# VH-VL binders against ATP synthase epsilon chain (atpC): the designs that were tried, part 18

Target 1, 149 residues: ATP synthase epsilon chain (atpC), of Salinibacter ruber (q2rzv2)
Amino acid sequence: MADELTVDIVTPDERSFQGPANGVRAPGIEGSFEVREDHAPMIAAFGIGPLIVKTQAAHEYADMHNDRIIFATSGGFLEVIDNKVTVLAETVEPASEIDVERAESAEERAKRRLEEGVQEEERETHEAARDRARNRLRVAMGKVGTRQS
Key: E = the ipSAE of ESMFold2; O = the ipSAE of OpenDDE; V2 = 0.75 times the mean of E and O plus 0.25 times the DockQ between their complexes.

## First folded at step 10 (VH-VL; framework fv_vorsetuzumab)

Design v88 (from v70 with heavy chain I59F; at its last look DockQ between E and O 0.72; V2 from the best seeds 0.00; counts 0 for: pae O 5.3 > 2)
Fold by OpenDDE, look of step 10:
Structure v88 (fold): chain C 149 residues (1-149), chain A 123 residues (1-123), chain B 111 residues (1-111)
Amino acid sequence: as target 1 above (149 residues)
Amino acid sequence: QVQLVQSGAEVKKPGASVKVSCKASGYTFTRYGMNWVRQAPGQGLKWMGWINTYTGNPFYADAFQGRVTMTRDTSISTAYMELSRLRSDDTAVYYCARGTPLFKGFWSAMDYWGQGTTVTVSS
Amino acid sequence: DIVMTQSPDSLAVSLGERATINCRASQSVSYSGYSYMHWYQQKPGQPPKLLIYKASSLESGVPDRFSGSGSGTDFTLTISSLQAEDVAVYYCQQSRDTPWTFGQGTKVEIK
């Protein structure tokens, strides 16, 4: 398949990806969604989960699988206009750059805090931390087909 | 410290256009969307649209599609709203309001508002 | 479009008494633990002021006598002890789906 979309993935600090693509899948707040050629104009937020770009350029990544580049993201904003997909994410980490040991440590730390008991006001913060860590681990391991708990 | 300062009152004739400015300060302009909301005299609030200040891409309410143009100048942290083919029922106070953080995974409320710009359309 | 309906249209409450405003959405504005419902206060000649965001979170600087509750389609703004400075029009607003929409407003006055 030919790449028909133009995709731009940026964070506040840097551009993580720019180029042609066949599709973009994001963990939207209404569920996972995928953008393909001639998608209607769209504005959508997304949360913690895998961000997947299907592109012929995927081979430039060490962990490329089936023409897909897989990123771990903590959330952001996605726009689709005239086959231009702009992803504005808080964080974006390609699978190959994820520090597995750091992520494991982060998950255990968050789990411990939740198990020890936290105030209701802080629970969401620790849950989010846990989920971010788990997402990084899943993405690093190529496990992107299931919803984060 | 966050402030939105809008341009002054406007008086226009039917069929004319009006362009309202909204200068932002106290925060990173391109990290938050900007909304435009109007309020006719003695009436409620009506959302007109939203602009991505980073990309410049707008999203308009259907009621204003084809008549409204939202833009921004990042060099001076200013958003603009232009309404064309003005009618008498366009007489209202127009507000800019800071919206959702662009790098967040959820939609936020409008937490800061401009002082409003009165636009009067009369023959 | 999601239609927001407030009740009542106007409310007169004695100083120090509880004021309750309801807002109903034509469809759910909640998903995955979040409710995209917000409350604003507007005084004459002023722009709206955010009071509550995401149904129940108090905006910084807002007195704690203001509170929000609800989920799905039904939401409530409560002023536990009405003060003179609370005289205003209050609006609910959803940000679940575009276009963003407001309730028609509720005028709160002192009895």
Scores: ipSAE 0.018, ipTM 0.667, lowest interface PAE 5.3, mean pLDDT 89
Fold by ESMFold2, look of step 10:
Structure v88 (fold): chain C 149 residues (1-149), chain A 123 residues (1-123), chain B 111 residues (1-111)
Amino acid sequence: as target 1 above (149 residues)
Amino acid sequence: QVQLVQSGAEVKKPGASVKVSCKASGYTFTRYGMNWVRQAPGQGLKWMGWINTYTGNPFYADAFQGRVTMTRDTSISTAYMELSRLRSDDTAVYYCARGTPLFKGFWSAMDYWGQGTTVTVSS
Amino acid sequence: DIVMTQSPDSLAVSLGERATINCRASQSVSYSGYSYMHWYQQKPGQPPKLLIYKASSLESGVPDRFSGSGSGTDFTLTISSLQAEDVAVYYCQQSRDTPWTFGQGTKVEIK
């Protein structure tokens, strides 16, 4: 609809979600922000963090209250114009598909490498891996964001 | 090899419009935004705006809002910049420049530039 | 808008000597450990060429006599041993906040 907010979440290889929304919350470079209906035109970069689609539409990735879908993302761009939110993301992983044990192992490996000491040029890579794993764990465990005001 | 090839030089009268093309090759066109930058004779670089080549939505610098239109055609990997109601102070070289990887989470530099298109506005 | 101010406006340096160009931003262009600041070289009659991105990362094909440093609001481009082909105008540019803005340019000449 002309005045209904819709969201389209795309990675380089596939579309991860498309549908109506009441809001989209993204982990902007200066902090979390949310787009709702009739938002002014905007484009923003976002980084590692939770990407939340607030929606009443039924979906297999919906949380237990059936009112939002939470993804772990490693970053991308969000664009809004004419009530369409387009999210172009490097990776997007719905909470229900995150393997917690694997994410815990990934975080521990990255922490170990950082404690062992790494070359200066490698440090950012290991810090990003740690941060991605931490985010995936938080998303999978339902410890992200505040559910509605 | 990444290459940006722009359309040829233009001579225009005040009040006319000019449309510059920028054909990209050597990479996936819709994975990177496209910037437009101009340079008046003997002056520095001025960012005009960019276009999200995936969505086709442009974002303009305030100084050019209302006179510039940026578009693209993904079927031929080409970006366009049109400047209307030309004035003599629009005489400049206009560059396209590849910018932000659209699926990465941060703004990046303009890593590849077109050869430039000279637009001369005189009566 | 973030204003980028370069100093000096022009610089004359003897062959083989060190050239230093400064760039100051009106607001920080660094966030979360990343600097959204880049350096370009433009030789006469040519388009600009990316030299350094993210303040200190050398672009592929750029000689290692070029280096960048700084964070926050203060940045420096250094040419360790100036060569004749380095005669150009150098621009800093921020990509932290739209609109993207360039410094006014620094012309480097042989003394």
Scores: ipSAE 0.460, ipTM 0.803, lowest interface PAE 2.3, mean pLDDT 88
ESMFold2 (binder alone), look of step 10: mean pLDDT 93; pTM 0.949

Design v89 (from v83 with heavy chain G105S; at its last look DockQ between E and O 0.04; V2 from the best seeds 0.00; counts 0 for: pae O 8.7 > 2, placed apart)
Fold by OpenDDE, look of step 10:
Structure v89 (fold): chain C 149 residues (1-149), chain A 123 residues (1-123), chain B 111 residues (1-111)
Amino acid sequence: as target 1 above (149 residues)
Amino acid sequence: QVQLVQSGAEVKKPGASVKVSCKASGYTFTRYGMNWVRQAPGQGLKWMGWINTYTGNPFYADAFQGRVTMTRDTSISTAYMELSRLRSDDTAVYYCARGTPLFKSFWSAMDYWGQGTTVTVSS
Amino acid sequence: DIVMTQSPDSLAVSLGERATINCRASQSVDYKGYSYMHWYQQKPGQPPKLLIYKASSLESGVPDRFSGSGSGTDFTLTISSLQAEDVAVYYCQQYRDTPWTFGQGTKVEIK
């Protein structure tokens, strides 16, 4: 399958990916959705989960597997128009760059806070922290596509 | 029943800022983008921008870039539009309007509108 | 920016007669078989109301005397039999490319 999409993934700090692709999968609130060639124009939000770029083009990422590059993201939105996919995310981390020990510590910290009984106004913050940590761990281990965001 | 209820009329001096609120009900707030459209007296409609209510990320029309700030509070299903450095030609009725469903194709129109907020800028 | 131009600026039609409003885009608003063109109705002192979406789809609750047609750059809103409550300003809008832009409006009155 030829790469017919042009994909640009950016965060406030940097551009994480730019190049041709044949598909982009993002974690929507209703489940993962995928953009392929000739997809209708779309603006879509996505949350915490794996962001997957399918590409046959040469890539610098050493952790590419089966023509897929997997990122952990904390959320954002993407725009599709004329086979150009622009992803604007808060955070994007390729699987190979994820600090597993840090993510494990973050998950335990968040879980502990939730178990201690935090104020209601802080619960969402800790839940999000937990979910981000879990996502990083899953992405780092290549465990993607089996869990809804 | 979908409803968008906006804040009341505002009177401002040139150079000031105005913040308009839009409270949504009758649907899942974070599943639809929110647009802001203004209409000067006796004139047509002008799109100002939209906000991703799920992530809070806005997208502004170039004409308002640098002066407009769109935010939302998901806990109370409310969108906000703040316009700064007001000028006399900012006098208009400002509307919030529900837009494209998030995570869906980009063909949905603005199907529900607030009642509008009149902003008057005069010295 | 895609510029939307309506014609005429104003229209007076007798009750029960057909009203036709045209909208022209400065460039095509089509993509993959769909026209990203919408029509709104605005009565005095009220916000706009969606009438037609995707050029020809009737919004729920809108009377079937309203219809939309066209593709590419040329679109038409038709009121088959004008009613008294149809007195309003009508706007076309493209949703194909940002910024999303409106026509200048067409005022429909009873002759």
Scores: ipSAE 0.014, ipTM 0.575, lowest interface PAE 8.7, mean pLDDT 89
Fold by ESMFold2, look of step 10:
Structure v89 (fold): chain C 149 residues (1-149), chain A 123 residues (1-123), chain B 111 residues (1-111)
Amino acid sequence: as target 1 above (149 residues)
Amino acid sequence: QVQLVQSGAEVKKPGASVKVSCKASGYTFTRYGMNWVRQAPGQGLKWMGWINTYTGNPFYADAFQGRVTMTRDTSISTAYMELSRLRSDDTAVYYCARGTPLFKSFWSAMDYWGQGTTVTVSS
Amino acid sequence: DIVMTQSPDSLAVSLGERATINCRASQSVDYKGYSYMHWYQQKPGQPPKLLIYKASSLESGVPDRFSGSGSGTDFTLTISSLQAEDVAVYYCQQYRDTPWTFGQGTKVEIK
């Protein structure tokens, strides 16, 4: 194919995915967005949410229709140039590897602290922990939908 | 401790180029983006662009597109900014500044700055 | 581009009195409960120094007489009791959208 979109998803410790793709959807600051072939050069931040690689390449993390790989991410930075998407993120977990019980416990712990009343200085931290856990649960349970943005 | 050390002052003629270096120490160079900001005499701060130190890919502010080149050498933890076709109004202090944590949610506080490099363009 | 406009351009304040600097963005710099803007201090002959990040969070080593407030398009930097060492130019900066932009600066002097 003419210049194929390629994706490189990296955490500080390892590369979580590298290969061809039809698109990458990320939870951007202004909402979910998607990068496809021949996208203009771009940099973007993204937050807590699903990171979706659309690919026809076979992969052990692919969903049941073998056309997407869905990760839970805590946020990061996305860069596009010359049909290469580089995603740098602190955490990236494929749906199949998420520990559901641990994520449920993390959400409950964060919710409890927020309900008990936290000092204003700690509120952001506990809200982020809650949101990360909720996202991990949604991704693990296959409850992530697609939206056009 | 985080430290950014820039190359020394330069005097240039119009039409020449200048390349400023910024040596980083005290942190993992490829974990943070590097910004370049300039300040003309008696003027405010102007963001020129930044470089993703992990990929080596730059992003330039529109005002500098076509004249600026930002690069880095990860083996010596050094970022570079080159400005070509210099004009007298490019006379300024040029700063490097550490910014975006590349593996976390994006935020661009420039928490550590180099000492500045004075570039004088005079015919 | 998001234009950041500071007011006033310069400010003279008596020692020990409150100094207030305003910064207005041409469009909201908020996203999901966070304000994407910072404040910097620049003393003569020195590089800028990060003072306030995320609109209201004080950087390490900054005296607690400095505070930041505001959201959306309107932000304020306050020095509760001006000291001689606070004479500087102060800049706001947004990081919501590239290119990241600075306000024009506000020079603070002792009256």
Scores: ipSAE 0.163, ipTM 0.714, lowest interface PAE 5.0, mean pLDDT 86
ESMFold2 (binder alone), look of step 10: mean pLDDT 92; pTM 0.935

Design v91 (from v83 with heavy chain G33A M110F; at its last look DockQ between E and O 0.03; V2 from the best seeds 0.00; counts 0 for: pae O 5.7 > 2, placed apart)
Fold by ESMFold2, look of step 10:
Structure v91 (fold): chain C 149 residues (1-149), chain A 123 residues (1-123), chain B 111 residues (1-111)
Amino acid sequence: as target 1 above (149 residues)
Amino acid sequence: QVQLVQSGAEVKKPGASVKVSCKASGYTFTRYAMNWVRQAPGQGLKWMGWINTYTGNPFYADAFQGRVTMTRDTSISTAYMELSRLRSDDTAVYYCARGTPLFKGFWSAFDYWGQGTTVTVSS
Amino acid sequence: DIVMTQSPDSLAVSLGERATINCRASQSVDYKGYSYMHWYQQKPGQPPKLLIYKASSLESGVPDRFSGSGSGTDFTLTISSLQAEDVAVYYCQQYRDTPWTFGQGTKVEIK
């Protein structure tokens, strides 16, 4: 019988989540995608955005309906082999652990730097910082996938 | 200072196997994928596959599936490429090359290369 | 597989003259305004060395006489004033989609 999908979400310093799932949705570079049981072997890059683990297992990070765990990610790689999903990312924050005030401040700092005319060499860095902060805010507020002006 | 040091040249008979090592230093081994690229005499470069050094899971180019095995030992920061059932047209220089940062979410160039390992397959 | 085709296969250029190498991809290697393409230099008896990443960005330590341009499917490597140490084979390589593929190489020689 097909093995249950399991998921490991890790950063360089720690494991942020390990457990069973019936799906993992990631913000792929070319658009959101989802991995379910019996997925073919794959490696995919994903960008800044929400990483969603669909699970029936109780967990402290679960959303208000207790059927998803939503993380803000910095981008990373997702690997699936033999019903095991491994997610590698530089930063991973469950919605409940996001400091909204700090995320708001980080977004404002990045926006100000971009408006002040950063050097071309540094533009990507500040845009990434802005995008990470925006994503953290969306995840913390439960507005996953909602466009933010 | 990033360095990739490969094992020495090999001479093999058809049907045998060869295992090339690539020892990394100067960076955190498990944060970057390791690629393998070969170059037949007088020919261009051909990507063979890569290994996710964190998980140990390889991904092979279709042309090499079934004969190549890529592994690594994180305790000594070493990647390995083994090619089985060797044929004379497997004679080539085999390179390891550091590539994609595994935790960053973007594909990257092969920024550091090993010195190459010459494998000669002859009767 | 994305096929990378370089032209010419070989090129003889006088010292101080401009050398131009073309690379065509069988399908676009662009995504969100960036071209996922690299150039490598391989001198005789040496491993390849990264010259240019993202089509036009010079790797650290690469002389300013090297430049990359192009987008989509058509790319160019230019050596504005060929030096003796630039004798090498040059490869383009796409990294948009696996398998990562290289062009067949362009040998640059002094005329």
Scores: ipSAE 0.524, ipTM 0.812, lowest interface PAE 1.9, mean pLDDT 88
Fold by OpenDDE, look of step 10:
Structure v91 (fold): chain C 149 residues (1-149), chain A 123 residues (1-123), chain B 111 residues (1-111)
Amino acid sequence: as target 1 above (149 residues)
Amino acid sequence: QVQLVQSGAEVKKPGASVKVSCKASGYTFTRYAMNWVRQAPGQGLKWMGWINTYTGNPFYADAFQGRVTMTRDTSISTAYMELSRLRSDDTAVYYCARGTPLFKGFWSAFDYWGQGTTVTVSS
Amino acid sequence: DIVMTQSPDSLAVSLGERATINCRASQSVDYKGYSYMHWYQQKPGQPPKLLIYKASSLESGVPDRFSGSGSGTDFTLTISSLQAEDVAVYYCQQYRDTPWTFGQGTKVEIK
């Protein structure tokens, strides 16, 4: 399929992606959602999970998976207007840039804290930390519902 | 100038392990995958796997899965390949070779190679 | 695994004459208009040296008497005018699908 979308993924620190695409999948609050050509105008929040850009140009990226570029994100907002997708994310990390050791350590640390018994008010923070770390690991390993071919 | 300098020749007994180092210079070490390729005497080239030098995540060829460990030390721009449970047919020259840019770009050829490390496995 | 098969296994060519090496992949090594096929030269006691990348692109510093052609499953390395320093073993390699695999090599000698 031809790339009919224009996608722009940005964080406070940098622009992670800009270019044509035929689809964008984001981890929405109510589940993963996918934007394709002629999608209705939308503004949606997304959370921790894989952010996937389907593009014919994916082969130009070393960390592609089946014509997809996979990012780990901690959340943000996605806007669709007239086949332009703007992703404003808190963090975006391509699979190739994810420090696996660091993520493993982060997961273990969060798990340990949760196991030790944290205050209820702090539980969500540690759970989020755990989930972010796990997401990074999954993205790094390509375990996001897609496989490399 | 890009250079890959490997450790010296090794002589090992069957069942032992060997660890070969590859020190990179002349470029940003963590920007390119490092590959390992071996060549038995008088034979062709066999790819063993690669390591993401940035993340440390390795990918091994099935033929070496369970026996090979690839690591890196980014502080000294050095990649390591350890092969365990050595057999006589592991006798070969082992090469490190710079591979694909990690962050952007399609898969690239091995454009720079180490000088090779001879590993001899004999009783 | 993608199997790379070179032909011939050995080739003797007179100085100044054309040398042609073929490489066939068991399946296509093309993707999105690119051929993930590379050629290397290896001289005795030395590591391989990249000659051609992406089937037809000449690596920097390599003499233009070397050229690569082909797509899909069939590729060719050509030395338009063999020189004495070209005596070596040549390998094709696919970088399309893991594991990366090499041809068995073609030994080029002077007749």
Scores: ipSAE 0.023, ipTM 0.641, lowest interface PAE 5.7, mean pLDDT 89
ESMFold2 (binder alone), look of step 10: mean pLDDT 92; pTM 0.931

Design v92 (from v88 with heavy chain M110F; at its last look DockQ between E and O 0.72; V2 from the best seeds 0.00; counts 0 for: pae O 5.6 > 2)
Fold by ESMFold2, look of step 10:
Structure v92 (fold): chain C 149 residues (1-149), chain A 123 residues (1-123), chain B 111 residues (1-111)
Amino acid sequence: as target 1 above (149 residues)
Amino acid sequence: QVQLVQSGAEVKKPGASVKVSCKASGYTFTRYGMNWVRQAPGQGLKWMGWINTYTGNPFYADAFQGRVTMTRDTSISTAYMELSRLRSDDTAVYYCARGTPLFKGFWSAFDYWGQGTTVTVSS
Amino acid sequence: DIVMTQSPDSLAVSLGERATINCRASQSVSYSGYSYMHWYQQKPGQPPKLLIYKASSLESGVPDRFSGSGSGTDFTLTISSLQAEDVAVYYCQQSRDTPWTFGQGTKVEIK
């Protein structure tokens, strides 16, 4: 019987990844967390940050060590049951597909708007845009680590 | 316009089961979780659990584990809550309520509620 | 479980006067500027209706006489000038940790 963890990552219109994994790390609302084989049933929301699939399966999105796939995400929902992780997220970008120049421009634009002053009702939007761009850059440049808390 | 329409009132005897339906319209059913909340006569609101409408997997409050079953049928955008081995203290109004956008990454308020289904359990 | 406790249990207020309802959580329901705390109004014979989400954001169609404030464990719902249609029971609710829980309710009546 296969007790191997499987992962299904979907956005509203498409599946971004499906396959076996040794672990999944997600940027939970209260901090990064990891799911491994035989995890108890869990539901969790996650925010802006790296979503990391640890896998030995060959894949074009794998990092240079071929042992994980790193996605930039702006948040979503994660469910674990019976060794299946289902990740529902609005945006999921593998590191290799991130346009670094565009992400740099997006961060600079958001930083400029915040530095020039914005109405309070718009501040959350611009801070989220800045944080999304920063996360995309960290993921694209391979500057992503994992933390426990 | 988002709308949740529930099945009609039911009268049951102790030991029976009841299955309440909640038909959703005006939005993509599988993009929001569906919650069930009950309100006993003259009492406050008590969350019973929710179902991930995309996966079909439920999560139940401990107080209802073993007696409640939550399901959905995506082809007709309908969620169901079944409560078994009914007791007289299960007499209540049962609400479905939309919450948690499943792709947005935050636990949200319950922004739309059904009209409620009165279940009466008496000998 | 996170226990949500409202005060007072009931409140009688003259038309046009201010009504204030408090809600205390047994643990923080806020994290980094986001409060997983919401307010609902339930008028007699009706289902609950969302008034305020994230502690202070007004739901669409809610009059601006309603406002919410607070963070962490202590939150307040204010009705600046009570109207006849505001007679209802008001509930706070947290969405930080399962099980999601409601306060016991505060009944608001016209004096």
Scores: ipSAE 0.454, ipTM 0.807, lowest interface PAE 2.6, mean pLDDT 88
Fold by OpenDDE, look of step 10:
Structure v92 (fold): chain C 149 residues (1-149), chain A 123 residues (1-123), chain B 111 residues (1-111)
Amino acid sequence: as target 1 above (149 residues)
Amino acid sequence: QVQLVQSGAEVKKPGASVKVSCKASGYTFTRYGMNWVRQAPGQGLKWMGWINTYTGNPFYADAFQGRVTMTRDTSISTAYMELSRLRSDDTAVYYCARGTPLFKGFWSAFDYWGQGTTVTVSS
Amino acid sequence: DIVMTQSPDSLAVSLGERATINCRASQSVSYSGYSYMHWYQQKPGQPPKLLIYKASSLESGVPDRFSGSGSGTDFTLTISSLQAEDVAVYYCQQSRDTPWTFGQGTKVEIK
């Protein structure tokens, strides 16, 4: 169970994770995909959903489960080259840092807007907001099954 | 305000190499991928590849794999495309084009283009 | 590779009349509510200009006489009322899978 990948997770503002890992799972456009050792070179976009890093360093995080660090992300790109995984994400929040009350409020606000009826041009914005909030809640609760939306 | 300015026309012999530059301004260079597209005279558009301006990692179309090298200099917001072992059928206008935001979860269109660089390959 | 096929190759339309260009992909370019299909306009001696992105979204600064529709494999660009300045070659392009590919182009002229 050795860590054979080097993983770097960054946002425009900060680096959320850097270190060895034996796997990275991301919410891709066509569904969740996983990168392991000796994966072929790849560039892939991912959306709203859980970003999971399997690593021996998982113990450094409060919500460790089976040597996995779980992040909530709003989307980005993942690159794999020579067992180096670079994740460029708009947002990355570890489960332990998610404000549950804030996420619940955000979900309710987005749902209300959608229920009240919005212009077609705005629907996608509110749907995305809802999905981001739901993802944060699911990640915070350790529910990392299927991608939202 | 977004602008992509490319280097001037090139005339090369078969077997030579050409390096085209694309200077970006009006936006954060490392927030968007840069694409290269060429167009032979009277023909359509062909995507050659793209570079992640943040990491510097390129991705090439199979048709150009082994002959094309894409790089960038973040200090001057400039992308480069070098094509080696030139042939007569490489004669074309080469465009740089801004692509997908690197921190977004989808692939976008090419919203800004350089003016194009004419490369002529002749013996 | 995803092959993009436009129809027709050339189109002559009278001023003020509707112009319709079709683009068919060899496989679906849509997923999860998004269609990764885009339309460009290219005039002689100029680089392509983005008109429509994600099948139906109008790029900023583009006249509203341009519109896009479709999903899956079949897409359409429509010019509701052709103007003299609309004479150009139009291209569809997919960004669903690499390599990103263009249609062969449709030349639009005034009848």
Scores: ipSAE 0.021, ipTM 0.663, lowest interface PAE 5.6, mean pLDDT 89
ESMFold2 (binder alone), look of step 10: mean pLDDT 93; pTM 0.951

